VH-VL binders against 4-hydroxy-tetrahydrodipicolinate reductase (dapB). Designs and how they scored, part 39

Target 1, 258 residues: 4-hydroxy-tetrahydrodipicolinate reductase (dapB), of Thermomicrobium roseum (b9ky70)
Amino acid sequence: MLRLALTGVTGRMGRAVLELAASAPDIQLVCGLIRPARDPHEVAAQLPAPLALTSRVAELVQGADVVVDFSHPAVTVAVAEAAAHAGIPLVSGTTGLSEHDQAVILRAAQHVPVVQAANFSLGIALLHWLLPELVARLPTWDVELIERHHRHKRDAPSGTALALARTLLAAREPAPSPLVYGRGPGTAPRQPGEVGIHAVRAGGEVGRHTVLLATDDEAIEVTHWVQSRRAYAQGALEAARRLIGRPPGLYSLQDLVT
Below, E stands for the ipSAE of ESMFold2; O stands for the ipSAE of OpenDDE; V2 stands for 0.75 times the mean of E and O plus 0.25 times the DockQ between their complexes.

## First folded at step 16 (VH-VL; framework fv_narsoplimab)

Design q6 (from h4 with light chain D29Y; at its last look DockQ between E and O 0.84; V2 from the best seeds 0.74)
Fold by OpenDDE, look of step 16:
Structure q6 (fold): chain C 258 residues (1-258), chain A 122 residues (1-122), chain B 106 residues (1-106)
Amino acid sequence: as target 1 above (258 residues)
Amino acid sequence: QVTLKESGPVLVKPTETLTLTCTVSGFSLSTWGMGVSWIRQPPGKALEWLAHIFSDDEKSYRTSLKSRLTISKDTSKNQVVLTMTNMDPVDTATYYCARIPESGWSDAFDIWGQGTLVTVSS
Amino acid sequence: QPVLTQPPSLSVSPGQTASITCSGEKLGYKYAYWYQQKPGQSPVLVMYQDSRRPSGIPERFSGSNSGNTATLTISGTQAMDEADYYCQAWDSSTAVFGGGTKLTVL
């Protein structure tokens, strides 16, 4: 039984992880973290599953085998320190960390295994592995990236798309290919070696990313899409499972799935 | 620079209602994890917490004074307002507003206003 | 509402160590905070979450929490450290302050 501690319990991802973990037979939820100034009874009433709550990070990690973190940078830092002290691994999906914050995470990673990711989709993680393999073996093929999201998503391209683009560019030899953001009037035709990235906003798409590799005669499309944000929670829990027993270090989700 | 400044009447008659305003600068009251409390201190006595409001508009009050206290915020004006009804001479004190930072964790009163002395007298 | 108990006063000679205690039934599982207040001034945070020192606070200030007692320790006490010190904790969304300790540097 994997004993799991959780931060960000009232947040979107925290709640998703909590709900999923509560139904997982191999996971035992042991404790959740709340702000000192919050009422534990009120917070508990808002949770999708029962969870013992504490405001002390030392108590959070006590009795846990792993900490899953989807909170705020300041909390992440405190939890990282506590995890390192307790000798338990950390799974963190918290974003917006400063350089200072990241330094603390790195220090913690010297003592315990830490996995840090902005996206806990196992599929996306594997895509980061797969794409370089394809691109390296098809150096003359045109490469384009198309992402689709719901009509209300403000950031374009998505962070995931940008990350995938970086992966694609890094895989190009001998030099990174130019990145082109869409093509408007007067911007065509495609130039040799460039990589296009395109954002589509329509409907209720949670997230879809397609990498197109093409010649004049044939093409490959690699497409990943999310049907539910539950996938991210699943990825976080899977990361927790796979992180157990690993040596100290800072891991990407890709490191855990490849 | 982050600052809080209390404003309101310095003299209140018994049974009247006190309205204090805390004007904040250098941060937004809508920022996640932010909060502001009112804390008072009678002359020569200890600090006494009165009320708190979070950025998500969750509020809390001192139990013994809950019926007399109302805390609210105007995010557009960066102001937190405290009303206290049925004032009594025993409520004479320096009233402070103080913030808890954008950490969602420490929940320390890291920055205080200068305070405003409110005297309740006939 | 919980009560935090502090000694009303404490005297130390310059260079000596001052230890101010704060006792409460719930301090065993709650964080303690400490504030310094000099005459005519607003309180200043000097310690948060038992033992964490804010930026700008001298290293001679330290904090601990054991059992139901939090302790603020000032090593190498200086004249400028003379002030009232208040402990504070959160309980069910309410902040509670101690009665304060007047620290005199002789």
Scores: ipSAE 0.787, ipTM 0.911, lowest interface PAE 0.6, mean pLDDT 95
Fold by ESMFold2, look of step 16:
Structure q6 (fold): chain C 258 residues (1-258), chain A 122 residues (1-122), chain B 106 residues (1-106)
Amino acid sequence: as target 1 above (258 residues)
Amino acid sequence: QVTLKESGPVLVKPTETLTLTCTVSGFSLSTWGMGVSWIRQPPGKALEWLAHIFSDDEKSYRTSLKSRLTISKDTSKNQVVLTMTNMDPVDTATYYCARIPESGWSDAFDIWGQGTLVTVSS
Amino acid sequence: QPVLTQPPSLSVSPGQTASITCSGEKLGYKYAYWYQQKPGQSPVLVMYQDSRRPSGIPERFSGSNSGNTATLTISGTQAMDEADYYCQAWDSSTAVFGGGTKLTVL
């Protein structure tokens, strides 16, 4: 039974993690962190599952096997210090850490296992491992990346697509691999070694990424899609499970799934 | 640079309603976790917290004064407004607004306005 | 409504250590915050969450909190430290201040 402590319990990610952990038979929720200015009784009444609450990081980590953190850099730093002192692994999805904040995380990682990721999709983490393996064995195949998101997405290509593209390009070095954004008029003939990125904006789909590897005679498509923030919460819980028993160190999510 | 500035009447008659405005600069009232509090201090006496409001519109009031207080914010104007009904001479005090920083956990009053003295007299 | 009790005054000589106490029921289960206020000025945060020092506050300021008592300690006290000091804690979603301690540096 994995005893889990959680930060950011009132945020969207924290609530998603809490919901999933509460229904997981292998996980026991032991404590959540709240800000001192909030009434713990009022906050507990708003949560999707029962959870003991504290505003003290030392109390948060007591009796926990792992801390899952989706919060603010100041909270993450305090929790990392407390977790390291208590010998408790840390899973953190908090972004926006300064160089100083990051140094604290690195010091904590000298004493406990820490996984830090901006994206807790297990599938995407695994693709960053798998795609280089495919490309290395298929060096002459055409490579294209197609991503599809809802009509309201403000950026293109998606951050996930850009990260996957960097992984694909790195796997093809030093061969020519120019990155091509879209296939517009006058760009139709493919140049050798191109990696194309195509951004589709339509409908309501949250996110879908397809990597196409092809020759004249056959093709492989690898597709990953995300329908909800629950996928990230599931990934954070799985990271928590896999972090148990690992030596101290700073891990990527990829390190845990490969 | 973060600043808060209180404004409102300096003299109020008993039973009137006091309206105080806190104008903020150097931070956004919409930033997650950010809050503004009102605290008062009668002349020569201790600080007394009155109310706060966070960026997500969570509000809280001093229990003994809850029926007399209303706090609100206008993010577009960078203003937080406190209304206190049925003023009495015992409410004579310097009224401060103060920031609760964005960390969502520290919950200190880290930056204070200069304060404004409100006198309630017959 | 919780009460935070502070001594009304404290006198120290320059260079000595000043210890200002704040007592409240189960205060050690809460965070203590400390504010310095000089005459005619707004309060200034000098300690938060028991023992954390804000940027710009000298290292001679330190804090602790255990049991029912939080303590703000100023080592090597200087004339510029002469001020009123207020402790504060959260009781659920409301803030409570102590009565204040006038620190005099003679």
Scores: ipSAE 0.614, ipTM 0.839, lowest interface PAE 1.4, mean pLDDT 91
ESMFold2 (binder alone), look of step 16: mean pLDDT 91; pTM 0.945

## First folded at step 17 (VH-VL; framework fv_narsoplimab)

Design r1 (from q4 with heavy chain P101S E102P; at its last look DockQ between E and O 0.66; V2 from the best seeds 0.71)
Fold by OpenDDE, look of step 17:
Formats: C-alpha cells, sequence, structure tokens
Structure r1 (fold): chain C 258 residues (1-258), chain A 122 residues (1-122), chain B 106 residues (1-106)
C-alpha cells in the first residue's frame, strides 16, 4: 500500500488527485495540507473524500511514502524541504516557481527523488520521447505542430505545444530555422528546415496536439488528446507509484515513462 | 511600498454603528491567498482579533462578536471595510488592519496599519 | 474560545537571554506567531510558524514550539528589545492572541 500525502487539496488538481486516490486500492491517503487559518473540519467537509488534515508541514509528511503537490510555490518549497528531511519522494505539479524556489527543489532532489511537471499527461510525456526518435530518422521531412483547444483558452500556442516544439527543434540537425507561428495572410513560402506551430481555438476541446511529418508523397501524424482533466491526476498518481524506490534526483515525467 | 491605513470616525456614540475602512496600497486584494484582518487593542490591554477576509471572499469572525461584525472588501478600491453594530464604551480601542502573509501559506500578520483610536462615548 | 497564556512581565539584564513562553491547549499541534509592540507603535511580526524569522529581524530572536508551549527566545538582549510581546495562533479559522508579556531590560 502506497501511503500518500497531498497538498493543494482544495484546488482543482488536488481534488482530482484526492478523488482518484481514494478509489485506488493500492493507495492510502494519510494526510492533506491546509492553511493555518483554515478550519480543518470545515475543509474536510468540502473534500470529495475523507482525509486527515494538518497545517504543519512536518506532520504532513510523517507516515507518508510520497507527497503529491499541486499547491503554490511557497508551499512547494516548504513541502520539498520537509520531504527531503523525511526521506520521501516528491511529485510536484506546482508552477510559477522562482529561481530561488527551484534551487530549493534542486537541493531537495539531492536527497530524495523528485518529479516536476507542468503537465502530468503520460501521453504527452511519451510524445517527448517519441518525437525525437521520429524526427532524427526523418531529417528531410517537413515538420509542423498543430494544437487545438477550447474557445476560451487565452494563451496561444499552448505551453504544451511550445514544449513539444522545443523538443522537435532540439532533435533537428542541423539546427532548424526559428519557429514559424502560423502562416498568412499573404505569401509565406516554407523555408528549408523550418518548423511551423499553429494554434486553433474552437468549441470545448480540452487539448489536442498533432505533429505532422510530411514529404510530397507520404506523411505521418502523431496526435494526442485529453478527454478529461482526470488524465492529469492519473498521471500524477502514476508518477508517485513509479518514483518509489528511485535514487535521489530531479526527474521529468518522461524519465518515469521511458 | 506596501501600506495599510485605517480610516473612520474617532468618536462613536453608544448603540451606534462603527464603520472602519482599511485602504491598502502596494498589493492587490485580488491576489491569491491575500487577506486582511481587523485587530483591536483597548488602552493598556492585549490585542484582540476581530475578523478576516481573504481574496476568495472567505470570511471569519470572532465568535463572541460575530452578530455585531461584518467584513467586506472592494477590490476596485483596494479597501476592506469593517462594520460593528451596537457600540459600547467597552469597545473603545485602537483598531488595526493587518495583512495576512501574501503567499497564502504562513498566515502571519506581516504588515500592520498605524491604527485608529475609536472612542465610544455619549 | 481557546486561551493563550503568557507571563505578564519579564525582566532581563542587557546581554542576558530572555525566554517568553506561550501556553495553550493543543498549541503544540499549531503554528505559533510572535509580535513585538513598542509604546505608541503598531505590532511588528518577529516570528512566524514557531521558528521562522521575517526579513529584518535579528538572529538573536528565535522560536520553538513543543508540548503545547511556544517560546520566543532573545539571546543577548538589548535595550531596544524592551517591548510588549504577543503570541498568536490560529484555531478554527480564528486568530487568538496571548495576553502579552512586558519585557523590561534593566
Amino acid sequence: as target 1 above (258 residues)
Amino acid sequence: QVTLKESGPVLVKPTETLTLTCTVSGFSLSTWGMGVSWIRQPPGKALEWLAHIFSDDEKSYRTSLKSRLTISKDTSKNQVVLTMTNMDPVDTATYYCARISPSGWEDAFDIWGQGTLVTVSS
Amino acid sequence: QPVLTQPPSLSVSPGQTASITCSGEKLGDKYAYWYQQKPGQSPVLVMYQDSRRPSGIPERFSGSNSGNTATLTISGTQAMDEADYYCQAWDSSTAVFGGGTKLTVL
């Protein structure tokens, strides 16, 4: 039984992880973290599953085999230190960390295994592995990236798309031309080695990413899509499972799936 | 520079309602985890917490005074307002507003206003 | 409501160590905060979450919390440290202050 501690329990991802973990037969939820100013009884009543709550970080990690973190940078730093002290792994999906914050995470990673990811999609993590393999073996093929999201998503291209683009560019030899963000209107002939990135906003799409590799005569499309945000929570729990027993270090989700 | 400043009447009659305003600068009341509390101190006595409000509109009140207290915020004006009904001479005190740690984790009162003395007298 | 108990007063000579205690039910399970207040001034945070110092607070200030008692320790006490000190904790979403300790530096 994997004993799991959880931060960000009132947030979207924290709640999703909590709900999934509660139904997982191989996971035992041992403790959640709340703000000192919050009433643990009131918070507990609002959670999708029963969970013991504490405001003390040292108590959070006590008795846990792993801590999953979907909180805010200040909490992440405190949890990382506590995890390192307790000798337990850390799974963190918290974004917006400063350089100072990241340095604390790195220090923690010297003592315990830590996995950080902005996106805990196992599928996306595998794409980061697969795409370089394809591109390296098809050096003369045209490469384009198309991402599609719901109509309300403000950032374009998505962070995930940009990350995939970086992975593609890094796999190209010689170094490709800079990324092309969309094309047109007007004349925009494709230049040798360029990689295009395109963002579509329509409907209720949670997230779809397609990498196109093409010649004049044939093409390959690699497409990943998310049907629900539950996938991210699943990925976080899977990361927790796979992180157990690994040596100290900072891991990507890709490292855990390949 | 982060500052809080209390404003309102310095003299209130018994049974009247006190309305105090805390004007904050240097930070936004809409920032995640941000909170403001009201704390009072009778002359020569200890600090007494009254109420707090967070950026997500979560509110809490001192139990013994809950029926008399109302806390609210106006993010557009960066102001927090405290109302206290049925004032009594025993409510004479310096009233402070204080910021709750901006990270939303420590929950310490890290920045205080200068306070405003409110005297309740006929 | 929960009560935090502090000694009403404490006297130390310059250079000596001052220890101010704060006791309360289940305080050992909660974070303690400490505030310094000088006459005619607003309180100043000097310790948060038992033992963490805000920026600008001298290293001679330290804190601990165990066995339902939080302690603020001032090593090498200076004349400028003379003030009222209040402990504070959160309970059921309410902030609770101690009665305060008047520290006199002789």
Scores: ipSAE 0.758, ipTM 0.892, lowest interface PAE 0.6, mean pLDDT 95
Fold by ESMFold2, look of step 17:
Structure r1 (fold): chain C 258 residues (1-258), chain A 122 residues (1-122), chain B 106 residues (1-106)
Amino acid sequence: as target 1 above (258 residues)
Amino acid sequence: QVTLKESGPVLVKPTETLTLTCTVSGFSLSTWGMGVSWIRQPPGKALEWLAHIFSDDEKSYRTSLKSRLTISKDTSKNQVVLTMTNMDPVDTATYYCARISPSGWEDAFDIWGQGTLVTVSS
Amino acid sequence: QPVLTQPPSLSVSPGQTASITCSGEKLGDKYAYWYQQKPGQSPVLVMYQDSRRPSGIPERFSGSNSGNTATLTISGTQAMDEADYYCQAWDSSTAVFGGGTKLTVL
């Protein structure tokens, strides 16, 4: 039985992790972190599952096998230090850490296993492993990346699409491969070795990424999409399971799923 | 730069309702974990916490004054508003607004306004 | 509301150590916070969560909290440290301040 502590329990990701962990037969929820300025009884009543709450990071990690963290850099730093002191692995999805903050995480990783990721999709992590294998075996095939997101998404291409594009380009080294953003009017025909990247904004779709590999005569499409934000919470829980028993170190999600 | 500024100074009569506005700049009232508090200090006396509001609209009030206090925010105007009913001369004080540190856990009053004098004269 | 008790005043000589106490029932189970207030000025945070020092606060300020008592310690006390000092804690969803300690540096 995996004893799990978590931070950010009132945030969207924290609530999702709590809900999924409560229904997982292999996981025991042991504690959640709450801010001192809130009444723990009132907060506990609003959570999707029962959870003991503390404002002290030493109590949070006490009796835990792993800590799952989706919070603020100041919390992540404090939890990393407490987890390292207690010998407890850390799964963190917190972003926005400064260089100073990141140095604390690296130091904690010298003593305990730590996984940091901005995206806990297992599917995306596996694509970073799988796509280089496909591209390496199909070096002359055309490669295009199409991503679709809801109408309100502000960045284009998506961060996930840019990361996948970098993986595809790296898999084709040493061949120089220009990244082409869309095909506008007057665009010349495709040049050999291009990797095209296309951003679609429509509807309410959470996120979809298709890698197209093609010749004149056949094509392969590899598509990942998120049906539910629960996918990220599931990935964090799986990372927590796989981190147990690993040597100290800083892991990517890909390291854990390959 | 992060700043908070209270409206006023004001003179009110006993039984009147006080309304104070805290105008903030350099940070967002909509960031999760962010909070603003009102704290007062009668002349020559200790600090007394009154109320706070967080970005998710969660509120808390000093128990002895709860029936007289209302706190609210308008994120589009960068304002937090305190209303206190049935003012009495004992409520004469400097009123401060202060930020609750933005991590959602540290919970220090890390930045204070300059304060505003509220005088309740008979 | 819980009561946080501070001595009303404390006098120290320059260079000496000042220890300002804040007492409350089970205060060590809560985080303690400390604020400095000079005459005519707003309070300034000088210690939070028992022993954490904000940026810009000199290293001669330190804090502790256990049992029923939190302590703010100023080593090598300077004339500029002369001020009122307030402790604060959270109780449930409410904040409680101590009565304040006037530190005089002679």
Scores: ipSAE 0.745, ipTM 0.898, lowest interface PAE 0.8, mean pLDDT 92
ESMFold2 (binder alone), look of step 17: mean pLDDT 91; pTM 0.943
ESMFold2, look of step 19: ipSAE 0.744; ipTM 0.894
ESMFold2 (binder alone), look of step 19: mean pLDDT 92; pTM 0.947
OpenDDE, look of step 19: ipSAE 0.723; ipTM 0.871

Design r2 (from q4 with light chain S51Y; at its last look DockQ between E and O 0.85; V2 from the best seeds 0.76)
Fold by ESMFold2, look of step 17:
Structure r2 (fold): chain C 258 residues (1-258), chain A 122 residues (1-122), chain B 106 residues (1-106)
Amino acid sequence: as target 1 above (258 residues)
Amino acid sequence: QVTLKESGPVLVKPTETLTLTCTVSGFSLSTWGMGVSWIRQPPGKALEWLAHIFSDDEKSYRTSLKSRLTISKDTSKNQVVLTMTNMDPVDTATYYCARIPESGWEDAFDIWGQGTLVTVSS
Amino acid sequence: QPVLTQPPSLSVSPGQTASITCSGEKLGDKYAYWYQQKPGQSPVLVMYQDYRRPSGIPERFSGSNSGNTATLTISGTQAMDEADYYCQAWDSSTAVFGGGTKLTVL
């Protein structure tokens, strides 16, 4: 039985992890972190599953096999230090860490396994491994990236699309072509080596990313889509499982799926 | 630079309602995790916490004063407002507003206003 | 409401170590916070979550919290450290302050 401690318990990710862990026979959620200025009884009543709560990071990690963190950089740093001291692996989805904060995480990784990711989709992590392999073997093929999200998403291209685009460009040697954001009115043909990025906003879909590799005569499409935001919580739980027993080190989610 | 400034000073009569406004600058009242608190200090006495409000509108009040206190915020005006009903001479104090930083966990009062004197006399 | 007890005063000579205590039931299960207040001034945070020092606070300030007692320690005490010091803790969703300690540096 994997004993799991969690930060960010009132957030969307924390609530999703609680719900999924309640139905997972191999996982026991043993403790969650809350701010000192909130009543633990009031917070516990709002959670989708029973969970003991503490405001102290040393108590959080006590009796846990892994800690899963979706919070703020100040929390992540404190939890990383406590986890390293206790010999407990860390899964963190917190973003916005400063260079100083990141140094603390790296030091913790010298003593325990740590995985950091901005996106816990296992599928997207696998694409970051797969796409360089495809592009390297097909160096002359046209590459385009199409992403589709619900009508309310304000940013374009999506953060996932920008990260995938960077992966595609880095794999195009010796000189990556410039990104092209959409095709406006006009008659200019595609230039050799461009990577086009196209953003679609329609309906209620959570997210879809298609990489198109093509010649005049054939094409390959690789599509990843998310049917439910629960996919990210599932990915975090799977990362927690895969981190157990690994040597100390700083891992990406990609490292765990390859 | 982060600052908080209390309205006042104020002279009130017993039984009147006190209204204090804390005007903030250098941070947003909508930033997740942050809060603003009111703390008072009667002459020659200790600090006494009164209430706080977080960015998600979660509120807490000192239990003994809960029936007399209301805290609210107006993000568009960068203001946090405290009202306290049925003022009594024992409520004479310097009133401070203070920030709770955005981490959602540290929960210190890390930056304080200059304070405002509230005198209840008659 | 829980009560946090501090000694009303403490005197030390310049260069000596000052130890200001804050006692409360189960205080070691909570985080302790410390504020310095000079006459006529607003309080200033000098220690949070037991031992964490805010930016700008000298290294000679340190803190600890265990059992029923939190302690703010000032090594190499200087005349500028003369002030009232308040401890604070959270009791559920409410904050509680100690009675304050007047530190005198003679």
Scores: ipSAE 0.707, ipTM 0.882, lowest interface PAE 1.0, mean pLDDT 91
Fold by OpenDDE, look of step 17:
Structure r2 (fold): chain C 258 residues (1-258), chain A 122 residues (1-122), chain B 106 residues (1-106)
Amino acid sequence: as target 1 above (258 residues)
Amino acid sequence: QVTLKESGPVLVKPTETLTLTCTVSGFSLSTWGMGVSWIRQPPGKALEWLAHIFSDDEKSYRTSLKSRLTISKDTSKNQVVLTMTNMDPVDTATYYCARIPESGWEDAFDIWGQGTLVTVSS
Amino acid sequence: QPVLTQPPSLSVSPGQTASITCSGEKLGDKYAYWYQQKPGQSPVLVMYQDYRRPSGIPERFSGSNSGNTATLTISGTQAMDEADYYCQAWDSSTAVFGGGTKLTVL
């Protein structure tokens, strides 16, 4: 039985992880972190599943085999330190960390295994592995990236798309031209070595990413899409499972799936 | 620059209702995780917490004064309002508003207003 | 409601170490906060979550929490440190302050 501690329990991802973990037969939820100024009884009543709550990070990690973190950078830093001290691994999906914050995470990773990711989609993680394999073996093929999200998503291209683009660029030999963000209006012929990235906003799409590799005569499309955000919670729990027993270090989700 | 400033009557008669306003600048009351408390201090005495409100509109009150206190916020004006009914001379104090930041777990009163002295007298 | 107990006063000579205690039921299970208040001024946060210093607070200020007692320690006490000090904790969404300690630097 994997004993799991959880931060960000009132947030979207925290709640998703909590709900999923509560139904997982191999996971025991042992403790959740709340703000000191909050009433633990009131917070507990709002959670999708029963969970013991504490405001002290030292207590959070006590008795846990792993900490899953979807909170604020300040919390992530504190939890990382506590996890390192307790000798338990950390799964963190918290974004917006400063350089200083990241340094603390790196220090923690010297003592315990830490997995850090902005996106816990196992499919996306595997895509980061697969794409370099394809690109390296098809050096003369044109490469384009198209992402599609719901109409309300503000950032374009998506963070995931940008990350995939970086992976594609890094795999090119020789170094490619800078990314091209869309084309047109007007005359904009593709230049040798270009990698285009395109963002579509429409409907209720949770997230779809397509990498196109093409010649004049044939093409390959690799497409990943998410049907629900539950996939990210699943990925986080899977990361927790796979992180157990690993040596100290900072891991990507890709490292855990390949 | 982040600031809080208390405003309202400096003199209140017994049995009347006190209404204080805390005007905040440099941050938004709608920012996730933000909170504001009212804290008072009778002359020469200790600090006494009164009420708190979070950006998600969760509220808490000092138990002994709960029936007399109401805290609210107006995000459009970036103001927090405290009302206290049935004022008594014993309620004479400097009233402060103070914030807790959106750090997610620190929940310290990191910034205070200058305070406003409220005297209850006939 | 919860009560935090502080010594009403403490005197130290310049350069000496001042230790201000704050005791309360189950305080060991909670974070302690400390505020400094000089005459005619608003309180200033000097310690949060037992031992963490806010930016701008001198390193001579430190904090600890053992059992049900939190302690604010000022090493190498200076004249400017003369003030009232209040401990604080959260209990079920209620903030509780201690009675305050008047620190005099002789």
Scores: ipSAE 0.762, ipTM 0.897, lowest interface PAE 0.6, mean pLDDT 95
ESMFold2 (binder alone), look of step 17: mean pLDDT 92; pTM 0.947

